# Miniprotein binders against Mucin-6 (MUC6), part 89

Target 1, 185 residues: Mucin-6 (MUC6), of Homo sapiens (Human) (q6w4x9r395to579)
Amino acid sequence: GHCSLEGGSFVTTFDARPYRFHGTCTYILLQSPQLPEDGALMAVYDKSGVSHSETSLVAVVYLSRQDKIVISQDEVVTNNGEAKWLPYKTRNITVFRQTSTHLQMATSFGLELVVQLRPIFQAYVTVGPQFRGQTRGLCGNFNGDTTDDFTTSMGIAEGTASLFVDSWRAGNCPAALERETDPCS
Below, E stands for the ipSAE of ESMFold2; O stands for the ipSAE of OpenDDE; V2 stands for 0.75 times the mean of E and O plus 0.25 times the DockQ between their complexes.

## First folded at step 16 (miniprotein)

Design pm2 (from gm1 with L45Y)
Fold by ESMFold2-Fast, scan of step 16:
Structure pm2 (fold): chain B 185 residues (1-185), chain A 83 residues (1-83)
Amino acid sequence: as target 1 above (185 residues)
Amino acid sequence: SMKRIRVYIEVEGDPEKILEAAEKIYEIAEELGVEVFVYVREDGYTTVIFVEGDEEKVKEFVERVREILKELGAKVEVEEEEL
């Protein structure tokens, strides 16, 4: 399955449901029992000021009990601080430059991440078949049914994106501003 | 220099009530200058509080958060790692 974060604030879930949001926080993008050591993939959104979007993806974070990897347009930060050069390798994860404009995080557990650095920061998540029906977060539940792709962290299926997105917050962020912007398209 | 630590807190209780307390947890983290993540684990019933920062500040954070969680009747398990 494939999930994409494109055009600053557009998301397409593993079941191909497109949506848009305007929040400025860190959100759970993907959780699954298939990720080792309580692993989670997270997406960081901040204000961009562009004509068609007030918020943009600015970083992707992989966090587990043992690993922390932050990929932004300007740097890669790991448990050892900023990575001075790539590839960065652990037993199960490798971060490397795929092209002059793209980084890739490859894993041994069926998760692949490709990040476009330029001209706009975008992310593409690929998961193996073992993740089918076993995902949670902004990328949806990967069950072949788009009607329940907005399942909150509490297991409630929402009809709209606003409460769904808010339920997946994972950081220190201004909740009032997010609630004000999320109801608008 | 003061050492940095990471603390992983597993909270067993009503996740909805614990997440309602998250705004106060975020306020404490901002006051102390520590990085925090609060989210429900993939099992759907355990809430995780992940915090990193200077040892003294993280330990103060953990004690203040324990008091909040105690009032909610939650069971708390804490794991600490030096960075």
Scores: ipSAE 0.319, ipTM 0.684, lowest interface PAE 3.4, mean pLDDT 79

Design pm20 (from gm1 with F37L)
Fold by ESMFold2-Fast, scan of step 16:
Structure pm20 (fold): chain B 185 residues (1-185), chain A 83 residues (1-83)
Amino acid sequence: as target 1 above (185 residues)
Amino acid sequence: SMKRIRVYIEVEGDPEKILEAAEKIYEIAEELGVEVLVYVREDGLTTVIFVEGDEEKVKEFVERVREILKELGAKVEVEEEEL
């Protein structure tokens, strides 16, 4: 299965349902029992510099009990807060430069992430067949039916993207705080 | 800089009630300057509060969050790691 985060604000789920959202928080992209050590893939969205109303993907995070791997649009890769030179290898995960404009995170457990760095930061998530019907998050449930792809963190199928996306928020919203505390803008 | 630690707080209780407290948890994290994530695990039953930062600030965060969770009747398990 393939899920994509493209054009700064577009998502296509594992069941090929496209949707758009505007957000400035950290969101769960993918949770599954197939991910070891309570692993979760997350996306960080923030305000775009090119338009007042545009928000864009700025980082992808893989969090487990062992690792907190962050791949940022500024081409910095960290694990547990420490900058890493590529290629970077752990027991189950390898991060490397696939092309001059793409980084790849390959895993031993059937998850693959490719991030496009330039000209626009974008992410592509691939999961093996063992993930079918075993995924939760912004990438959908991978069950072959797009009608329930907006299933919230509480297991409720929503008709609109906004409530679905908000339910998968995992962190504070830094761009919202910046807007609130900038009285001159 | 000061010693940094990471804490995983696993919370068993009503996830909806725990997530309603998330805004207060984020406010405490901002006050203390610690990084926090609050999310429901893949089981749909256990809420995780992940926090990372300076040891003194993280320990203060954990104590304040324990009080909130105790008021909600939630059971809490804490796991700490040095970074």
Scores: ipSAE 0.565, ipTM 0.818, lowest interface PAE 1.8, mean pLDDT 82

Design pm21 (from gm1 with F37W)
Fold by ESMFold2-Fast, scan of step 16:
Structure pm21 (fold): chain B 185 residues (1-185), chain A 83 residues (1-83)
Amino acid sequence: as target 1 above (185 residues)
Amino acid sequence: SMKRIRVYIEVEGDPEKILEAAEKIYEIAEELGVEVWVYVREDGLTTVIFVEGDEEKVKEFVERVREILKELGAKVEVEEEEL
């Protein structure tokens, strides 16, 4: 399966359901029993620089009991808060520069992540067949049915992306999204 | 320099009630200057909390969060690791 985070705020699920959302927090992108040591892949969104009403992907985080690997739009890779030079290898994870504009995180457990650094920070998630029907988060449930791709963290299938996304918040909201008072005149 | 630790907390209880308390947990983390993540495991039954920062601040965070979770009737198990 394949999930993508593109154009700053567009997501396509493993079952190929596209949606757009706005948010400025950390969200669960992928959670599965196939990820070791309570691992979860997360996406960090923040306000875009020039438009405070728009948000964009600023980092991807893989968090487990052993590792906190952060790949940021600033082309910095850290594990457990320490900057790492590429290629960086642990027992089960390797992060390396695939091209001048792309980094890849390969794992031994069937998860691959490619991040595009330029011209726009984007992420592409690939999972092996063992993940089928066993995923949760912004990338959907990978069950071959797009009608339930907005299943919340509580197991409820929502009709809108906003309730779905809010349910998958997992951390910091560095800038509260303050609704601009539209001059309704 | 301050010693940094990561603490992993498993919380057994009603995940909906625990996630409703997450805003208070985030406020405590911001006050203490620690990083925190809160999510429900794939079993849909256990909520996990990761917190990282200076040892003194992380330990204070854990005690304050433990009190909140106790009021919710949740069972808590904690593991610490030096970073």
Scores: ipSAE 0.500, ipTM 0.785, lowest interface PAE 2.1, mean pLDDT 81

Design pm22 (from gm1 with V36I V38I)
Fold by ESMFold2-Fast, scan of step 16:
Structure pm22 (fold): chain B 185 residues (1-185), chain A 83 residues (1-83)
Amino acid sequence: as target 1 above (185 residues)
Amino acid sequence: SMKRIRVYIEVEGDPEKILEAAEKIYEIAEELGVEIFIYVREDGLTTVIFVEGDEEKVKEFVERVREILKELGAKVEVEEEEL
């Protein structure tokens, strides 16, 4: 399955449901029992452009008990807070420059991430068939049914993206942007 | 020169009650300048918290959060890693 995150807060789920949102936090993209050691793939969104109400993808994070790999829009790759030269290899994960504008994170457990650095920061998530029906997060549940793609962290199916996205917040958020009212669709 | 650590906190209890406390936990993290991630495992039974930052600040965070979770009747297990 394929999930995409485009700069400007546009997401297409594994079941091909598109949506947009406004947010300035870290959100869980993908959580699954197929990811080792409580692993989770996450996306960081922050303010973008001349409009302070616009938000966009600024970093992608893979977090597990062993690793915190951050790929940011400024083309820096860190693991556990330390900058890494590419190609960077761990036991189960390799991060390398696929093209002059794209980085790839390949894993031994069926997860692949491609990040477009230029002209717009974007991310593409690919998972193997073992993930079918076993994913949670912003990328949806990968069960072949788009009607329940907005399932929150508490297992509730929502009709709008706003409540769905907010339920998958995983990290610290800037207080100033939390006061902005985001229209629900 | 500044020592950084990561702490993994496994919380066994009612995830709804723990997530209700998450706003206060995020406030503490912001006060101390530590980075945190909170999410519920796929089993719906265990909440995990990752926190990282300067050793002194992370240890202070863990002490404060442990007291909050204790009041909620949660069972807490903590693992520390040097970065």
Scores: ipSAE 0.359, ipTM 0.739, lowest interface PAE 3.3, mean pLDDT 79

Design pm23 (from gm1 with Y26W)
Fold by ESMFold2-Fast, scan of step 16:
Structure pm23 (fold): chain B 185 residues (1-185), chain A 83 residues (1-83)
Amino acid sequence: as target 1 above (185 residues)
Amino acid sequence: SMKRIRVYIEVEGDPEKILEAAEKIWEIAEELGVEVFVYVREDGLTTVIFVEGDEEKVKEFVERVREILKELGAKVEVEEEEL
């Protein structure tokens, strides 16, 4: 299965349902029993540089009990907060430069991530057949039926992308850094 | 001095109520300058909290979050690792 995060804020699910969203936080992209050690793939969105009313992908995070691998639009790769030189290898994960404009995270457990760095930051998620019907998150449930692709974190199939996306929020919002605060407030 | 730790918290309770408290949890994390993730595991039953940062700040975060979760009647298990 293939899921894509393209054009700033467009997502195409594993079942090929396209949608757009406007959130500016960290969201679960993929959860599955097939991911070891409570692993989850996450996407970080912030305000677009093109328009303040739009959102764009700024980082992808793979988080497990052992690793927090962050690939950001500034071309920095970290694990557990430390910058890593590529190629970077762990027991089950390798991050390397696939082309001059693309990084790849390959795993031993059937997940692959390709990140386009230039001209626009985009992500492409590939999962093996063992993930069929066993995925949750923004990439959908991979069950061959697009009508329930907006299944929330509580297992409810929603008719709108907004409620679906909000249910998958997992972390801090980069947009909070734009908030103006002064010493007198 | 500059020691960083990660704490993994498993929360058993009503996930919907715990996620409603997540906004407060994220606010505390921003105040303390720690990174936090809050989400429901694939089983749909257990909420997970990962927090990373300076040891002193992470420990303060965990203490404040425990009080919030206690008010919700949740059961909490904590695992700490040095980074």
Scores: ipSAE 0.607, ipTM 0.824, lowest interface PAE 1.4, mean pLDDT 81

Design pm24 (from gm1 with Y26F E30R)
Fold by ESMFold2-Fast, scan of step 16:
Structure pm24 (fold): chain B 185 residues (1-185), chain A 83 residues (1-83)
Amino acid sequence: as target 1 above (185 residues)
Amino acid sequence: SMKRIRVYIEVEGDPEKILEAAEKIFEIARELGVEVFVYVREDGLTTVIFVEGDEEKVKEFVERVREILKELGAKVEVEEEEL
């Protein structure tokens, strides 16, 4: 299956459902029991100043009990807060420069990530057939049915993208946005 | 220069109530300057909190978050590692 994060704010799920959202937080992109060490793939969004989108992808994070691999739009790769020279290899993960404009994270457990660095920061997620029906997050549930692709973190199928996306928030949002929704803080 | 640690917290309780407290948890993290991630595990039952930063600040975060989770009746398991 293939999931894409393109054009700053467009997502296409593993079941090929396209949607757009506006968010400035860290979100769960993919969770699965197929990911070792309680692994999760996450996407970081911030306000956009140069695209046709209000918000844009600024980093992708793979977090597990062993690793916190961050690939940022600034072309910096870190693991557990330390900058790494490419190619970078762990027991199950290799990060390398695929082309002058693309980085790839290859894994031994059926997950592959390709990040386009220029001209616009974008991400492409590929998962093997063992992930079918076993994924959760912004990339959908990979069950061949697009009608339940907006399944929230609590297991509720939503009809709109906004509540679905909000349910997968895994990090803090900017203070200005939080204050606008609650004038009393 | 400062010792950095990461703490992994497994929270057993009502995930909906725990996630309702997430904004307060994020506020504490911002105040202390630690990085935090909060999400529900694939089983839909366990909420996971990862926090990392300077040892003193992370330990303060953990203590403040324990009090919030205790008030919610949640069971907490904590694992620490050096970075």
Scores: ipSAE 0.556, ipTM 0.807, lowest interface PAE 1.8, mean pLDDT 80

Design pm25 (from gm1 with I18L A21V)
Fold by ESMFold2-Fast, scan of step 16:
Structure pm25 (fold): chain B 185 residues (1-185), chain A 83 residues (1-83)
Amino acid sequence: as target 1 above (185 residues)
Amino acid sequence: SMKRIRVYIEVEGDPEKLLEVAEKIYEIAEELGVEVFVYVREDGLTTVIFVEGDEEKVKEFVERVREILKELGAKVEVEEEEL
């Protein structure tokens, strides 16, 4: 399956349902029992500048009990708050420069993330077939049925994106994240 | 010093009730300058909180959150590690 975060605030789920949302905090993209150590993939959104209602992706975060890998629009990769040179490898995760404008995070557990850095920060999530029907979050439930792609964190299928997105908020807004990753400021 | 810690909190209780106080948890995190993540595990039974930052601030966050969770009757287990 393939989920995309494009053009600032557009999302296409694993079951190919497109939507747009207007949020400025941290949200669960993907949660699954296939992710080890309570792992979750998250997206951080902030205002995009031209209007207070416009939002854009500014970072992608993979969080587990062992790792907090952040890939930001500023082309910085950190793990547990420390900047890393690429290629960066752990036991199960490798982050590397795929092209001059793209980074890739590959894992041993069937998750791949490709981040476009330029000209617009965008993310592409690929999961293996073992994730079918085993995903939750903004990327949908990967069950082959688009009518329940807006399933909230409480398990309720919504007809619209608003309540769905709000239910998947999982963290601080970008100001708090920036303070944590920039301890000298 | 700027000793940083991460605390992992498992909360057993009604996840719906915990979601009612999530906004307050985020407010406390922003006030203290700590990074927090809050979500329900796939089993639907346990809520997980990760909090990270300066040791003094993280410990204050944990105590304030415990107070909120105590009023909800939730059981809390805490694991700390130094970063």
Scores: ipSAE 0.593, ipTM 0.819, lowest interface PAE 1.4, mean pLDDT 81
ESMFold2 (binder alone), alone request of step 16: mean pLDDT 81; pTM 0.803

Design pm26 (from gm1 with P15S E16L)
Fold by ESMFold2-Fast, scan of step 16:
Structure pm26 (fold): chain B 185 residues (1-185), chain A 83 residues (1-83)
Amino acid sequence: as target 1 above (185 residues)
Amino acid sequence: SMKRIRVYIEVEGDSLKILEAAEKIYEIAEELGVEVFVYVREDGLTTVIFVEGDEEKVKEFVERVREILKELGAKVEVEEEEL
């Protein structure tokens, strides 16, 4: 299955349901029992640099009990807060530069992530067949039925993207975090 | 050179009530300058909280959040890791 985060604010689920993303915080993109050690793939959104009426992907985070891998639009890769040189390899995860404008995170557990760094920060999630019917989050449930792709974190199938997206908030918002790290004198 | 830690909090209780408390948990994280993640496991029974930052601030966060969760009757287990 394939899920895409494109054009700053557009999402296409694993079951090929398109919707427009609005939100400025950290959200669960993919959660599954197939991900080891309470693993979850997350997307961080902020207001766009050109128009604050739009939102844009600014980072992708893979979090588990073992790792916190962050790939950000500033082309920095960190694990557990420490900057890493590419290629970066752990036991189950390798992050490397696929092209001059693309990074790839390959895993041993059937998850692949490709991030476009330029000209627009975008992400592409690919999962193996073992994930079918076993995914939750912004990328949908991967069951071959688009009518329930907006299933919230509470298990309710919604008709609108806004209620669906809000249910998957899982972390801090970039604006609040930046204020804490760059205080006014 | 500042000691940074990550704390993993496993919360067993009414997941809906715990998620309703998440806004206050995020407010505490913002006040203390710590990074936090909150989500429900696949089982729908356990809420997981990861928090990381400077040791003193993370420990303060954990104590304040523990008080909130105690009011909700939740069972809390905590594991600390140095970063």
Scores: ipSAE 0.623, ipTM 0.832, lowest interface PAE 1.4, mean pLDDT 82

Design pm3 (from gm1 with L19M L45M)
Fold by ESMFold2-Fast, scan of step 16:
Structure pm3 (fold): chain B 185 residues (1-185), chain A 83 residues (1-83)
Amino acid sequence: as target 1 above (185 residues)
Amino acid sequence: SMKRIRVYIEVEGDPEKIMEAAEKIYEIAEELGVEVFVYVREDGMTTVIFVEGDEEKVKEFVERVREILKELGAKVEVEEEEL
């Protein structure tokens, strides 16, 4: 299955349901019993520079009992708060530069992440067949039925994206950036 | 410059009540300058909290969060590791 986070604020679920994301915090993108050590894939959104009414993806986080791997729009990769040179390998995860504009995170447990760095920060999630019917989060439940793709963290199928997205909040919102009186722009 | 730690907290109780306290937990994390994640596990029953940062700040966070969770009648189990 394939899930995508594109165009700053658009999501397409594993069951191919498209919706628009409006939020400025950290959200569960994918949670599954197939992820080891309480692992979860998360997406961080902030206000878009294009429009004050829009939001955009600024980082992807893989968090488990052992690892906190962050890939940010600044092209920095960290694990547990420490910057890493690529290729970076752990026991079950490898992060490497796939092309001049794309990074890939490969895992031994059936999860693959490709991040586009330029011209727009975007993410593409691929999961193996073992994840079918066993996913939760913004990418949907991967059960072949789009009518329940907006299943909240409490197990309720919602008709609107906003209630669905809010239910998957999992972290602090990015700190507001202070603006200089004379910015370089 | 100080030692960094990560603390994992398992919270057993009503997930809906615990998640209602998440905004207060986020406020404490921002005040102390620690990174926090709060979510319900795939079982739909256990809420987990990951927090990391400077040892002294994380320990203060854990103490304050324990008091909030105690008032909610939740059972907590804590695991700490050095980063």
Scores: ipSAE 0.630, ipTM 0.828, lowest interface PAE 1.3, mean pLDDT 82

Design pm30 (from gm1 with E79T E81Y)
Fold by ESMFold2-Fast, scan of step 16:
Structure pm30 (fold): chain B 185 residues (1-185), chain A 83 residues (1-83)
Amino acid sequence: as target 1 above (185 residues)
Amino acid sequence: SMKRIRVYIEVEGDPEKILEAAEKIYEIAEELGVEVFVYVREDGLTTVIFVEGDEEKVKEFVERVREILKELGAKVEVTEYEL
């Protein structure tokens, strides 16, 4: 299956359900029993300007008991806080420059990540068939049914994206200003 | 250089009650300068508190978080890794 994070605020799940992502936190993109050592893929979003209405992807994190690999829009790759030159290899993970504008993280366990660095920072997640029906997070549950793609971290299927997205917050986030009114209303 | 460690605190209990404490947990992390992630596992029953930083600060964080979790009656498993 394929999941995409594009245009700063758009997500398409593994079951091809599109929605708009809006937030300023670290969010879980993918959890699965198929990821070794309690692995999880996470996305970091931040405000893209002075407007309260726009957020953008600024980093992707792969976290496990052994590794904390961060790929940022600044084109820096770190593992466990140390900057790494590409290609960077561990036992199960290789990070390399796929093109002049794309980095790829390849794994031995059926997960592939491609990040576009320019002109807009974007991410593309690919998982093998062993992940079918065994994923959780912003990328959905990969069960072939889009109607339950907004399943929260508590296991509740929501009809809208807002509560779904908030349930997948994982980061130490600063308090955001509450939006009182829509400027267009 | 100063020794850094990673700790996983695995909390078995009602995730809604545990997540109500997340704001306090994040405040402690910011005070101590440690990185924290709090999330619910795929089982929907286990909440994970991941913390990483300088050994002394992480150990202080863990003890303060244990006190909070004790009041919630949750089962806690703590695993430490050297970085």
Scores: ipSAE 0.059, ipTM 0.510, lowest interface PAE 6.4, mean pLDDT 79

Design pm4 (from gm1 with V40I; at its last look DockQ between E and O 0.86; V2 from the best seeds 0.00; counts 0 for: pae E 1.54 > 1.5)
Fold by OpenDDE base, look of step 17:
Structure pm4 (fold): chain B 185 residues (1-185), chain A 83 residues (1-83)
Amino acid sequence: as target 1 above (185 residues)
Amino acid sequence: SMKRIRVYIEVEGDPEKILEAAEKIYEIAEELGVEVFVYIREDGLTTVIFVEGDEEKVKEFVERVREILKELGAKVEVEEEEL
């Protein structure tokens, strides 16, 4: 499954459902029993301009009981608040420079993350087949059905991206805004 | 110097009620200057709270949040890790 966060406000789920939102919060991208130690992948969005529609991805966070790995738009990689030199390796996670503009987080448990640093901070999440039907968050549920991707953290199907996205916030933030724009247009 | 810690709080109870209390939890976190994450675990039954910061502030946070959760009738398990 492939999930993408592109163009500052566009998301494509594992089931290839595209949607757009404007929010300034930390959101759960991926939660799964396949992630060890209560692991979760999160996306941090912030204001990129003066208008409410000017929001962008500024960091990706992998949080577990053991690690808090942050990859930020300024190319700083931290674990538990400490800056780390690349390549950096934990027990089951490796963060390294893939290219001059791309960082990669590889794991032993079937999660891969590629972060494009420039010109736009973007993220690409790949999960193995063992994650099928066992994911939740902004990246959806990876079950081959796009119609149920907007399932909230409480298990309720939402009709709008904003309500769906808001259900996956992990912080105290304002409500997300939805704009219906085709990311492929 | 004060050490930094991470506390993982596992909360067993009605996730909806716990999330309703999340606003208060975030307010406490802001007051104490600690970083907090609150979300429902993949099982849909358990709420998890991650909190990080200075040891003294985190401990105070945990105590205050524990009281809130107790009033909701939730069961709370706490794990602490030094950073």
Scores: ipSAE 0.734, ipTM 0.895, lowest interface PAE 0.7, mean pLDDT 94
Fold by ESMFold2, look of step 17:
Structure pm4 (fold): chain B 185 residues (1-185), chain A 83 residues (1-83)
Amino acid sequence: as target 1 above (185 residues)
Amino acid sequence: SMKRIRVYIEVEGDPEKILEAAEKIYEIAEELGVEVFVYIREDGLTTVIFVEGDEEKVKEFVERVREILKELGAKVEVEEEEL
């Protein structure tokens, strides 16, 4: 399964459902029992500057009971707050430079993350088939059915991206002057 | 000499009501200068509060948040990890 965060504000789910949103917050991209130690993949969005309502991806975070790996727009990789030289390896996770513009986080548990650093910070999430029907978050539920990919953290299927995205907030979000969410056109 | 700790607070109870308290939880985190994530675990029943920061501030955070959650009737379990 493939989920992408592209163009600063666009998401395509594991079931290929596209949508767009803006928000200044940290959001759950992916939860699954397949991720060890209560692991979750998160995306951090911040203001992108052309208007106060536009936001773009600025970091991706892998959080578990053991690790807090942050891959930042500034090309900085940290684990538990400490900057790491690449390649960086834990027991289950390797982060390395794939190309001059791309970093990869490979894992032993079927999650792969590729981050494009330039010209635009983008992220590509790949999960193995064991994740089918067992994912939650902004990347959807990976059940082969796009009609319920907007399932909230409370398990409610929504028809709009806005309510779905808001339900997956995982951090303190400053009051936004304006929110904008739109499906892919 | 400053000790940083990480605490996970696992909260069982009505997740909708617990998330309604999230604004107050985030206000406490900002006041104390600690990093916090609040989210519902994949089981749909457990709310997780990750908090990380200075030991004394994290302990104060946990005490204040525990009182809020107790008033909501939530069952709370706390796991501390040294960074």
Scores: ipSAE 0.604, ipTM 0.816, lowest interface PAE 1.5, mean pLDDT 84
Fold by ESMFold2-Fast, scan of step 16:
Structure pm4 (fold): chain B 185 residues (1-185), chain A 83 residues (1-83)
Amino acid sequence: as target 1 above (185 residues)
Amino acid sequence: SMKRIRVYIEVEGDPEKILEAAEKIYEIAEELGVEVFVYIREDGLTTVIFVEGDEEKVKEFVERVREILKELGAKVEVEEEEL
């Protein structure tokens, strides 16, 4: 399956349901029993964005009990807060520069992430067939039926994207931190 | 340099009520300058909290969050790790 975060604020789920993302915090993209050690893939959105977008993707995070891998729009890759030179390899994950404008995170557990750095920061998530019907988050449930792609973190299928997106909030909002550091506020 | 730690918190209780308290948890994280993640595990039963930052700030975060969760009747278990 394939899920995409494109054009700053557009998402297409694993079951090919498109919707627009308007959040400005950290959200679960993908959660699954197939991910090791309580692993989750997350997206960080901020209000500053590309033309025609109110919000834009600024970082992608893979978080587990051992690793916090962050790939940000400034082309920095960190694990557990430390900057890493590419290619960067752990036991099950390799992050490398695929092209001059793309980074790839490959895993041994059937998850692949490709990040476009320029001209617009975008992300592409690919999962193997073992993930079918086993995913939760903004990328949907990967069950072949788009009618329940907006399933919230509480297991409720919504008809609209806004309640679905809000239910998958999982972290801080970058916009709030920026306001706190403004000396003129 | 300050020692940095990550704390993993498992929260047993009503996940809906715990997530409802997440706004207060995020406010505490903002005040203390720590990074936090709060979400329901893939089993749909347990809420987990990851927090990381300077050791003294993370420990203060954990104690303040523990008080909030106790008021909700939740049980909290904590694991610490050096970064």
Scores: ipSAE 0.677, ipTM 0.854, lowest interface PAE 1.2, mean pLDDT 83
ESMFold2 (binder alone), look of step 17: mean pLDDT 82; pTM 0.807

